# Ledger of designs, part 5: VHH binders against L-malyl-CoA/beta-methylmalyl-CoA lyase (citE1)

Target 1, 346 residues: L-malyl-CoA/beta-methylmalyl-CoA lyase (citE1), of Haloarcula marismortui (q5v463)
Amino acid sequence: MTRLCRTFQTAPAAIPNDNSAKFLVSGLTSKGFQAPDWLVPDIEDGTAPSMKDEAVDNIIEHIPDHADDFAGDILPRVEWAYDDANARERGIEQVTRLAEAVGEELDGFVFPKVGRLDDVRDAAGVIADAERDAGLPEGTLEMAIILETAPGRSDLREICQYATDSRLSGLVFGPVDYTAELGGRTLDGERPRWDGLLEALSNETSAADIVAIGGPFDQLFHERAGVTYYNAEGYADQVAYEATIGIDGSWSLHPKQTEQANRIHMPTVEEMERDLHKIESFNEAKREGTGAVVVDGQMVDEATYKNFANTVKTVRAIDETHPAQTEAYYDDDLLARARDVELIFG

## First folded at step 13 (VHH; from k2, 13 letters changed)

Design r5
Fold by ESMFold2 at other seeds, fold request of step 15:
Structure r5 (fold): chain B 346 residues (1-346), chain A 125 residues (1-125)
Amino acid sequence: as target 1 above (346 residues)
Amino acid sequence: QVQLQESGGGLVQPGGSLRLSCAASGFTFSQYEMSWVRQAPGEGREWVSYISESGGSTYYADSVKGRFTIARDNVKNTLYLLMDSLKSDDTAVYYCARGFTVYYRGTYRYGMDVWGQGTQVTVSS
């Protein structure tokens, strides 16, 4: 089954506001295309230093009220840093409290600023200890990490190899901290895109069959004559680029970005019609006992069939989690065909 | 389909009053911040006023402060702009705009993503 994570939406778990849980609750109650595949209640960079305890309290208070209605996964981002023992100590406390209080309703945790492989193992151990202490079956809580340090990048291959037999299920790129740690410069207001890192991330996570997520797009708005406009095109361009190079999903800072990324990461109607036709034609020809067939002038064999099947598997994964999205995006007939077609090799 | 539809514009005398309305549909109105923005002939758009989701926070451009009042009715899904003491400089097309705020790395960022078609307000003798 294809792991579904078109969108990684961070939501500050506490903010300086009369309703400090405002954005957390907005994420938990999101509907339609604004519902992320992964909601990340954010204790770390999304929450002011003086409000970390309140952020944990908000997660404990609000998750039980909303989790049954939230279709995606919920993975809080806790504090952590490979080079800061105090940050790690706070993160351990946060994981421990959250697993004890709401662990049955969480899907895992996100660890920022990880170092080399041993630091990633230490983070996984924190989750394992918290599971045990909370009485949860081992392996219940997944782990995702943010690749944003020089040591983390240096061990990328080793970290992904570790993921093949562990709770580590996703790697997320953090360009702000990564650029700063490497001594990179922001020229003309832009950080480097880090194409080499993104390419390596796509490759190593694919080899490990885990999720790769691109970094946040923080050029959220542009101003013209005192009027501030949402930068929809800028975000769409970044998401499209990430999809082009094989990054599985995109970081979202708000339900509006989530809506754009969810749609861009869905197979298009044209792609689904094409691939369904190829699958259906192949299935009919296979009943004749041939191993390879010609459909629309092109040879379709088992290898090329699997490419078409991936489109259907992706749509089925979205449909299972978010039927309202697939029902809104695809015509009834097309969706019924996607649901019903036999995937001979799957 | 997300839609904002302004109404209530017209011709008024200087010193007069007018109430603009904006009917919202296709989204959960009470979950979004709203603004009024205006555009005088031959000029760029100028932000006029803002109201939070609940209506608990309002802000105004200096040019209209004390004369205009923004309000919302979350039961009727309607945004209002109450305009008093109108001046000829208030002549413009007035737009209702939906916006939202992001809190990112310790900073609130606000911007507008959906716009109505506008309603003409003309202040003339």
Scores: ipSAE 0.680, ipTM 0.864, lowest interface PAE 1.4, mean pLDDT 91
Fold by ESMFold2, fold request of step 15:
Structure r5 (fold): chain B 346 residues (1-346), chain A 125 residues (1-125)
Amino acid sequence: as target 1 above (346 residues)
Amino acid sequence: QVQLQESGGGLVQPGGSLRLSCAASGFTFSQYEMSWVRQAPGEGREWVSYISESGGSTYYADSVKGRFTIARDNVKNTLYLLMDSLKSDDTAVYYCARGFTVYYRGTYRYGMDVWGQGTQVTVSS
């Protein structure tokens, strides 16, 4: 049931460069493990205030040439803020322009800085109006929001409950704006991780069957003897923690981070082999007329079987979207078993 | 797998010249900034030179300005370092490094995420 989103990669839609669409096109043409599940062309914080119109132009220009070859979902982040009417008006224009020009190629929009539930409903209404004006079927364009305001956090449960019958399909944590709004401090150069928020996010999104996505990792580098190194271990640690507490996906600022997060969010080879073995053993015993099987000292019954089946379902979802990734990650024989095994329960 | 492989090092007399090469594979070379970094015996690594994706922008450490030239061939996926007027202080292992660049919160941030094995340059009489 869970929508696939191991990675939420923001790509600035315009930057100060002779090729202002550089990062957008890099995301759209990504291959292998650098291909995110969600690409987020970023008009908002990723694009300078003076370049917002160029960012929209870049999205309209480049998406039609690449969307058919891009396996994941494409959800631009537009301008919005619950407490800034001018930002909301610019966001409405951006959604309207993008839906009309490239709405058939997009999967939805990301709204930052949402407030209480009524603000989320207003954002959903903007998408609904844009669908109608562009002649798109109702529900074509989904919505994700960034949870980064005090009012948004206060209404987290209500917002997730609203998602059960709406276009809202995901919530993303925005720690920079959240910390600033609460008056938080970065005394040792590191902002709080907000573990309580992340736990609540995992819980409430799971209850609503929508995705939860962690915040960006911006401690990008460490320095040794005057040379600046990418902090790969730090990002991997954050992604692993997010996976441990049931966050579905991780925010990526760069294709290298996307590769790391995609790999960490996959079932391991050991997990796959273990769970396939248990499924295959159960299926064989069922064909021979026995009701339950003990494998490695564990009874495999219908309920236990469904736990093993979830591993296979996850791999199948990744394989359907990104077969190059599963084919590179799992041995041919193991992957063939995952593709072919009959899931009697679940 | 992303891979960088340096070559062209060797023993050279002071005042001599060398050309280092770095063969890139496993990624779209033309989309990445590149750098050369060196490590003298018993020392930490020192950044030497940088080149943009297109080759249109280059930068050099003060210790090598006017003597070294960084270049790239995006058709052959190869980075070069042309070293002239070599000095004994240039003796080091030279590494090719791939840039990790983001535009984040209004500014470019740059570091290196992939490294070659290095090639030894020795400048002595």
Scores: ipSAE 0.684, ipTM 0.864, lowest interface PAE 1.1, mean pLDDT 91
Fold by ESMFold2, look of step 13:
Structure r5 (fold): chain B 346 residues (1-346), chain A 125 residues (1-125)
Amino acid sequence: as target 1 above (346 residues)
Amino acid sequence: QVQLQESGGGLVQPGGSLRLSCAASGFTFSQYEMSWVRQAPGEGREWVSYISESGGSTYYADSVKGRFTIARDNVKNTLYLLMDSLKSDDTAVYYCARGFTVYYRGTYRYGMDVWGQGTQVTVSS
């Protein structure tokens, strides 16, 4: 039921480089397994303070050239902070400019450093005002927030309940700012894992049928004697843990991380074969007039069937958005079965 | 599927020159930064040189600056290292490496994720 978001890739919208839009354009033109489900042009922490205006200009300039060919969703991260009125004012201006200039090409906005529920409502109001001013239909632009403050964590349940009847569609964990606000420490480059927060995030977002996204993995490289090696295993371990506890997607700082997270969040060939077999067997038995059936020694009722159906629904969602990925990952026959099988309970 | 294949190593006299090549396949070569890294006998790896995606930016370790030149051909998907004025302490296995840069919290961070098998360079008389 939730939106597809295996990957939440932030891309700095301006960097100190002759091509200041380098990472933004790289994200917009991404292909194959490096294509994120959500691309987040980043005006906030991804862009230097002196370059925020250039970041907005880059988004306005480059989005129209690429958005039609980008399969995923595009949600810029704007400036915001529950305890900083100047940051909120800049964020309001950024949302307003972007909605006016490229609002038809965007899917929404990401607000960092939100406070309690009232602050989240204020951010949603900023989007609503920008929609009206830009002449966009109400609800065109969705909202995601980053849960990275103590007040935000305190109101997690209330915020998710608000999402049930609002434009809020996703919550993202921000461990760097969260650790700092709580006065935590980063010992030897390793932050607390915050397992309790992640479990609560998974639970409360599932209850509200919205997306939960884990925090960034910034232990990017192992270093020895001036040589740096990409830490592929560390990221894979974090993504696998997030998937295990029901977090829908993972934060990516680079297309290489996006590729890993996209693959880890896909059902395996073995899971697909297993679950398709059970669905197909149940469907046959149901047509023959039996209610509950036993398949491979397991009783299959409506609730158990829905577990198998979730696997197929996940693959269908990926296939609809990124058919090149599913066609590369699954054999032709297996994919055809996933596309075609009837989901009686689903 | 992603592969880097070095070639061009061999035995060279001190003061001589050598050109290493690295053929890349299985990825869009022009979208990645590239490096050369070497490993002398009995020692750890040492970064040698870096080149940006377009070839517009290059950097060298102090030990090779002015003697080595890194270059790339994005049409042929090939990385090069031209080595001049070779010394005996340049003797090493030379690796081609694919890398990428992240701009995160105000800094550029670079690292390598794919390595070739290496090519031996021996400088002796």
Scores: ipSAE 0.723, ipTM 0.880, lowest interface PAE 1.1, mean pLDDT 91
Fold by ESMFold2, look of step 14:
Structure r5 (fold): chain B 346 residues (1-346), chain A 125 residues (1-125)
Amino acid sequence: as target 1 above (346 residues)
Amino acid sequence: QVQLQESGGGLVQPGGSLRLSCAASGFTFSQYEMSWVRQAPGEGREWVSYISESGGSTYYADSVKGRFTIARDNVKNTLYLLMDSLKSDDTAVYYCARGFTVYYRGTYRYGMDVWGQGTQVTVSS
């Protein structure tokens, strides 16, 4: 992959607490496998309506203290809605303030509740205006959107085509608002998974070479007789499903979810050993003048080679950003092979 | 990785006292809320007590209020449960548990994700 985003962690930028920035700072100072690839300081649904201005203030106050030590990307989620001019006006103010105060420390913005392509273009224009007003070079700040409206879903292909050479670099699924807008409901506590949307999202974002990110998993805990248990297996199942259909990353509501999703989105040691062996064997056979090789009972040609190369590219992307994670996850010899092998068809 | 190890359990007469300890490692102890949970023979788990990250907030199940005290030492990465006026009904395996809170859609939600192996407390004549 060309863009690393195993995890999209929203962190409320203000909460009703003596330390209103508690979760924002926790995200900014995260370590090891709890460090998300994308940290999303959340002004929107993660912050109470009465605290939106404080959320912006907290981001401005805390980003400069921590951004240099944070390995991932930082993209605040601002207010927006295709059908609510007041929400759009608040979002414009939030982008403007943040770009002016900390735009050099940010990587972009996340816009929720976008509509059809024209609304996405309008959101991109807000970022462009804020860049100019803040004196930032054009294209400094990227954009991600949350696909959670009927009009947005209807224009998915067109939006991804627009992303091909624009600041739009990622699409994120929002199942709660999407279900509500379609007039759907949860039967017996089960929300729809929206498999068709997720598969279309994977397809269209892949065609545009941008990231696709699944929706939040909010069945965080089970309660039994006054004792509450973290639902680790439920989240792991959703992340694994998203990975199998080609979704690049997963939404996280807490560093514990981030840790699980970061690990699940990494190639396993077994996958790495297998795919490195096949690449190394093919490279040797190619130097001897053949384009196809049978390795461990499987034909390996240029097309199948690219599948194995994707494994190595993924590990290299993680290793470049988070070498401590790859060094903890893979033994030294395996990691060295991944770093060194020549990818003749990648 | 993350580990919780209880100690200090044992056999005590009714009316006696006991102090449980839980040593934490593999995570930043001071950043997590902690709880004690117990399980009597043949029964489900029962929450006993909670303490916030700083120790500034504590809560107790009705069955232990006034008799048990939860405490933590963030320098030594240790959680404690001081048990006084023990009764036969307090006989159980006592578990140390790490918890955390999520603020999501206007609501704080708390739960436990890491558990120790437990220490046996037996209150018997």
Scores: ipSAE 0.697, ipTM 0.862, lowest interface PAE 1.1, mean pLDDT 91

Design r5
Fold by ESMFold2, fold request of step 15:
Structure r5 (fold): chain B 346 residues (1-346), chain A 125 residues (1-125)
Amino acid sequence: as target 1 above (346 residues)
Amino acid sequence: QVQLQESGGGLVQPGGSLRLSCAASGFTFSQYEMSWVRQAPGEGREWVSYISESGGSTYYADSVKGRFTIARDNVKNTLYLLMDSLKSDDTAVYYCARGFTVYYRGTYRYGMDVWGQGTQVTVSS
């Protein structure tokens, strides 16, 4: 794994409130399991049209105050749309302003509503120009895109192939705009899950070794007799499904969702114990010169060893970024073994 | 462990007053919106009142406006409900609830995720 993203948390960069930066600052100061791997200050759909300039101002003001203490990556979502030149013009201005003012504190940008491959290349060019004009080293700012248009879906393979030699590091599914563009229907309060798209997304991003991120879960609350309850189970079910089909991360609309998604995307204690045992047994056999190794009735070779090693590498990546999370999730002995074991195949 | 513990309930005469408290622990109290919700015998839950993180915004159900006051003390991590001019219809178990708001696609959406065990308020002669 080359990039950690269990959670993609959008945080409106401006809201109608006396403290318009409330959710942005909440994201930047998040602790423990509420800290996302990717924080996405949201200028686009998360911010009202009349507040876009204030959203940019808030990011410029607050990012420097918190960047040193924020462990994850920060990638603002700017305006963009393959079929709207005015949206693209506003996005270019937003990327330019942000790269100039706070580019050293940012990890990249998220572009919504991308079209075919050429539109994705154009978005990457905007980042490259802003990077150069701000005096930042080439490649400082990465790109993620939201796959939420029919043309984007049509070029999914080509876009992922482009990512192998570019700043494009992640693809995010946007079900609301995708469903609307296809003329999809919401029945009984449920939008289609688009399982076929999600499986294709997992496949094509895995082939390109880039991050796949599922779409938001917006059935946030149950209502009974005028009282609203947080829908923890519904979100957990979606995140678990995404994890089982190989989606690397989940979209979060709030630190409560981030906490759930971070935990669900962790290797379980059972998985960690199993895989550590197999690694340790294999390493012991190699030190003794035993040759082929059978562990729990199964032959262990380099390929199966790498599967076990991936579990440990994932935990190490989380531990390096968020040690408070791994220390809370695993007992001390198990975590020490994960930190210390030799990975002779990677 | 996130916990909410209500206290201050009891038996009062119609027209009387009562002050409920809710002690919060296991989370940063000042970062969360809070509500009171009640449940009368044989009925579903009814939202009573809401207060923002700072205490700057409060809202009340029509049935209690002008008679009940919600307040919070972010230093003591305590939520309060001052109930005045109590009526027999106010008889219920009163729950303290932690909630939060999401701003999503141009709207605020609010809901509650943690509940106390409740405190009984009985208004009778």
Scores: ipSAE 0.705, ipTM 0.874, lowest interface PAE 1.3, mean pLDDT 91
Fold by ESMFold2 at other seeds, look of step 16:
Structure r5 (fold): chain B 346 residues (1-346), chain A 125 residues (1-125)
Amino acid sequence: as target 1 above (346 residues)
Amino acid sequence: QVQLQESGGGLVQPGGSLRLSCAASGFTFSQYEMSWVRQAPGEGREWVSYISESGGSTYYADSVKGRFTIARDNVKNTLYLLMDSLKSDDTAVYYCARGFTVYYRGTYRYGMDVWGQGTQVTVSS
């Protein structure tokens, strides 16, 4: 029932290296907690302008060898921009080529720099045309967009309403381009957090039952005395903040970030124990026929029960896709209870 | 779980040689870039050398170029630093470090996330 996207990992589909597909293949072969829920082979900002054709070639070459073993979803990010017809034409070509060559192995596409609702509809139409031309069933390929333009922000509500009856399944925040378009500044090395946008994103995507994903954390390393250190705590803080305001998943630039975000977005052992206890106690007390059951001195009704059930549904979704992760994270007894408990109210 | 353990340090005369080893465990060694970093008495850490996942690319700090050689054995999960023509300025604790690279917005960014306990190298006349 619940859509799983703790992590949105972009992987450059071509880089200036003898092995230009290095990061794409690393993402496709990721294991354990480094496996993202959504892998995003990146033709757009992750790939140099001179290498866009090579990026498409790399996706076509490598996806068939690895997609069956990859547990998550695969959604390439293509070129697009609401205000650049040439970028849109390149994106159309990229979607068309990828759907034709590997559309059966892909789950959808990510469109950057979308504008108002009509631009989002145009992008969805590109996918629909590519499905038809490739002989794929209607609706095979989903769409996610990056909310990173002033027009897109202005139409956020309308775009989310459109998602309820379309292939649009997720919205992702892009802070770099958003800040630049609004004329924002990076003060003391810090980009604005855009709390108002993030709150609106969480609200409107929740109303439409689609996924909200936060923007990348690009303060990747800090330097002391000429030695560079991974900034693990900075990323963890951003992921925790995003979870606090109801953002469903986090953008990752590398499997190390994916591992952190996957763990932070899991229900904690304490949350699981608490909510399982409430559900189990409610189920046992229900035999006595009361509509509002008292558990641990607190009244529990159907609405309150559903909050506890959401924890279990989330763990079950992770467990179905990544059983190695849940088996490593929870002890055997706790996980067995989560798998087995009856959810009287879903 | 993830561990790096250095060995091979010791006392050596100027002009001498040492080989440092670093045993890696608890992770897939061949998927990670590795570095040697040193810390002289009373100083901050100084990067010494880097080696790519396959061993195909190596880089050295100017202070050690031509005298030090970094190598790895991905079957034995071991990183090496061969140090020749040692000088008193090379006296330091030497650490091996696990790192990784991100390609982001047109640049390669590298940093280290796991460190060994270090091995002392002393060059004294």
Scores: ipSAE 0.703, ipTM 0.866, lowest interface PAE 1.2, mean pLDDT 91
Fold by ESMFold2 at other seeds, look of step 13:
Structure r5 (fold): chain B 346 residues (1-346), chain A 125 residues (1-125)
Amino acid sequence: as target 1 above (346 residues)
Amino acid sequence: QVQLQESGGGLVQPGGSLRLSCAASGFTFSQYEMSWVRQAPGEGREWVSYISESGGSTYYADSVKGRFTIARDNVKNTLYLLMDSLKSDDTAVYYCARGFTVYYRGTYRYGMDVWGQGTQVTVSS
């Protein structure tokens, strides 16, 4: 199943603050372009070790109050690690508690630090057991994993093949833990970009028709003369790069990043107008039986047409979940054309 | 479309007072931390003051502490800087800035993402 996920926003489920659920609630109540496609209440690295139980309690307390108004999907990140039985045991407990208490409001779970395929199957089994114990239909809760270990990278193809008919619907890159596991260096605050991994991730998830999500961008701010500035350009550059190589969505640490990534992953008005024109022209020429179709000086074949169609399919997916966003972003006529045009080669 | 518009600057003599205002639009003002930042002629920007979303926490640079007061009105979506006992060193363009905080891997990170066009304050004898 292909899921819309322009944005994967982690929100710490508990922080050291009088209002420990501050960022969880902020994520659940975000509006407009700050609303993520996937909200990830984060029990794992987003929450201090001493606060994991409070994080679960916060999710149980706050999800029911907000989920009905939240248009996207909600997938908590639980604890897990392929090489740490204690982390797996805590993750099992977290999935079990959350499925029982709020499973009707959740769309799935995110598992970090997965290993080879068998570890991924084990994680899927945890969700399956929790569904049964909570009385939820089989397959109600989906799974995403974070690809951030050497064994996980080694089995990437097998894991994606497993996903073709399973609850596994997305793979997310975790560069911090991946770099650490490979013994990489963060010399002068810079870690490797891992472009080879990202290209492989895009390839293998596309082959399995599941989503790929890039890793977090943690160079959030830069300082000049004691004044700190949001690094909007750095994040935009990473998101744009991810989009160009076929990564479906981007990791966000805050609604501000979510807004940027949501917009960058939307086709621009110019792209929509261009691609709709090409589709409409092709469809008209095909119905008239003229044979060869040239649009804007180029011959259009099925493969080229599918590129134009992908633009429309992307807009339709966003429109289904967030019609207010598409209605605000595109004028009425352009959006109506996107909704209505026939996609001969879909 | 997020906008910040400062007003209230002007020319005053040393010891005088001014009240700066910053009208905010295009976002939910009460959800954001706000700051004032100034830039003296020929100098870099200098942070002046900060106020939390609710107004419950305020902080000031040492150079203005006790003389300046930051305030906000979340009903009118307006940020204020009340400046008393002005000195020639306070001459600068004053910017209103929107900020936010991220909690990531055990640390709070704060920074500013939206800036006004600034209002000139000149303290001259």
Scores: ipSAE 0.708, ipTM 0.862, lowest interface PAE 1.0, mean pLDDT 91
Fold by ESMFold2, fold request of step 15:
Structure r5 (fold): chain B 346 residues (1-346), chain A 125 residues (1-125)
Amino acid sequence: as target 1 above (346 residues)
Amino acid sequence: QVQLQESGGGLVQPGGSLRLSCAASGFTFSQYEMSWVRQAPGEGREWVSYISESGGSTYYADSVKGRFTIARDNVKNTLYLLMDSLKSDDTAVYYCARGFTVYYRGTYRYGMDVWGQGTQVTVSS
């Protein structure tokens, strides 16, 4: 059962505005389908270099006001780069300050621009040191990394194997920095899909039972004759593709994207009805003591039952964290069945 | 469900004034940025004006700056465009639009996701 992360919403922790925490607070106070599974207060690329200290201050100031009411996980993205010791030093300071001031309210940290496995181990060590210095129990704070460097991609398998018994719980794709590091180009305005990386990401994270998250969709708006229109369809297409190839979650730059991604990553009503019917029928047949269990002309064994159970477990995980979403998405009868059905196997 | 309905258009002489209104429903109006966009006969749409969620920031296209005023009433869920010193080239269908801003990699990017039906403004003798 993989950790729930349909949505990885970055929110700049400071912006050039009279209310520099505007997007951070918007994320922390999100409701309904605009509430992300992971909120990522962004000190790194989302915040200008002159505002990094203000970004940390904003997180420290605003997290305590909202954390009890925020249902999802909160994982700030700090500065880091495998090839820039000054960036790493700033990231160490940011993790240290945040763990000390609000570590009890946070769920972990996101490290960008990681290199090979040893760099990932170093980042995990930074969190471990910060936990000890803040008086937090070992393992309180988890880690996600952004796979966006050539060395990181080269060590993807090793990094995922390391994750199986460490604080590393998620890998996120960063296409802009990845393209830049490989020396890639966008020709004729066509953005590369990076299908090979996404397939590998899905494969290796699945082998490690860890979360895979796709990269941001930055074609936010269409321009037509000087007027800009939200590109809802483009984002939906990317999220649907990611779901099709087994990516667990999608990167969101705004609550509008979060709402779309949360919905697309939900089991559909049709999938729920189908799988609940299979489970309920199997349970009834098994109680009657029949030798073979056939439901709707299909033989059902423990392995196929567990596939149906996974749908219910997914909905239960969403329901536990975000009952407003499941109550809005499913009718009352269907949701009650999902909540109540006995899962004999799996 | 989400709905924007414009009103207040009509025929006016050059130099005249009009006030357009846009009634919003089906969403929390005070949490969204708003714009007016116009479309002259035979032309594409042209952005006219923008207002932030609170009303504290406003911006105008150069063609209307100093003559038009955007305003909002977050209690009545209504957006306004006060048009003064109207000219014949202000003749257009005026649309109310809901939008939002993303700050990404050092840049503010704004766009609109919900549109009204429009109201006709005609400036002629």
Scores: ipSAE 0.679, ipTM 0.860, lowest interface PAE 1.3, mean pLDDT 91

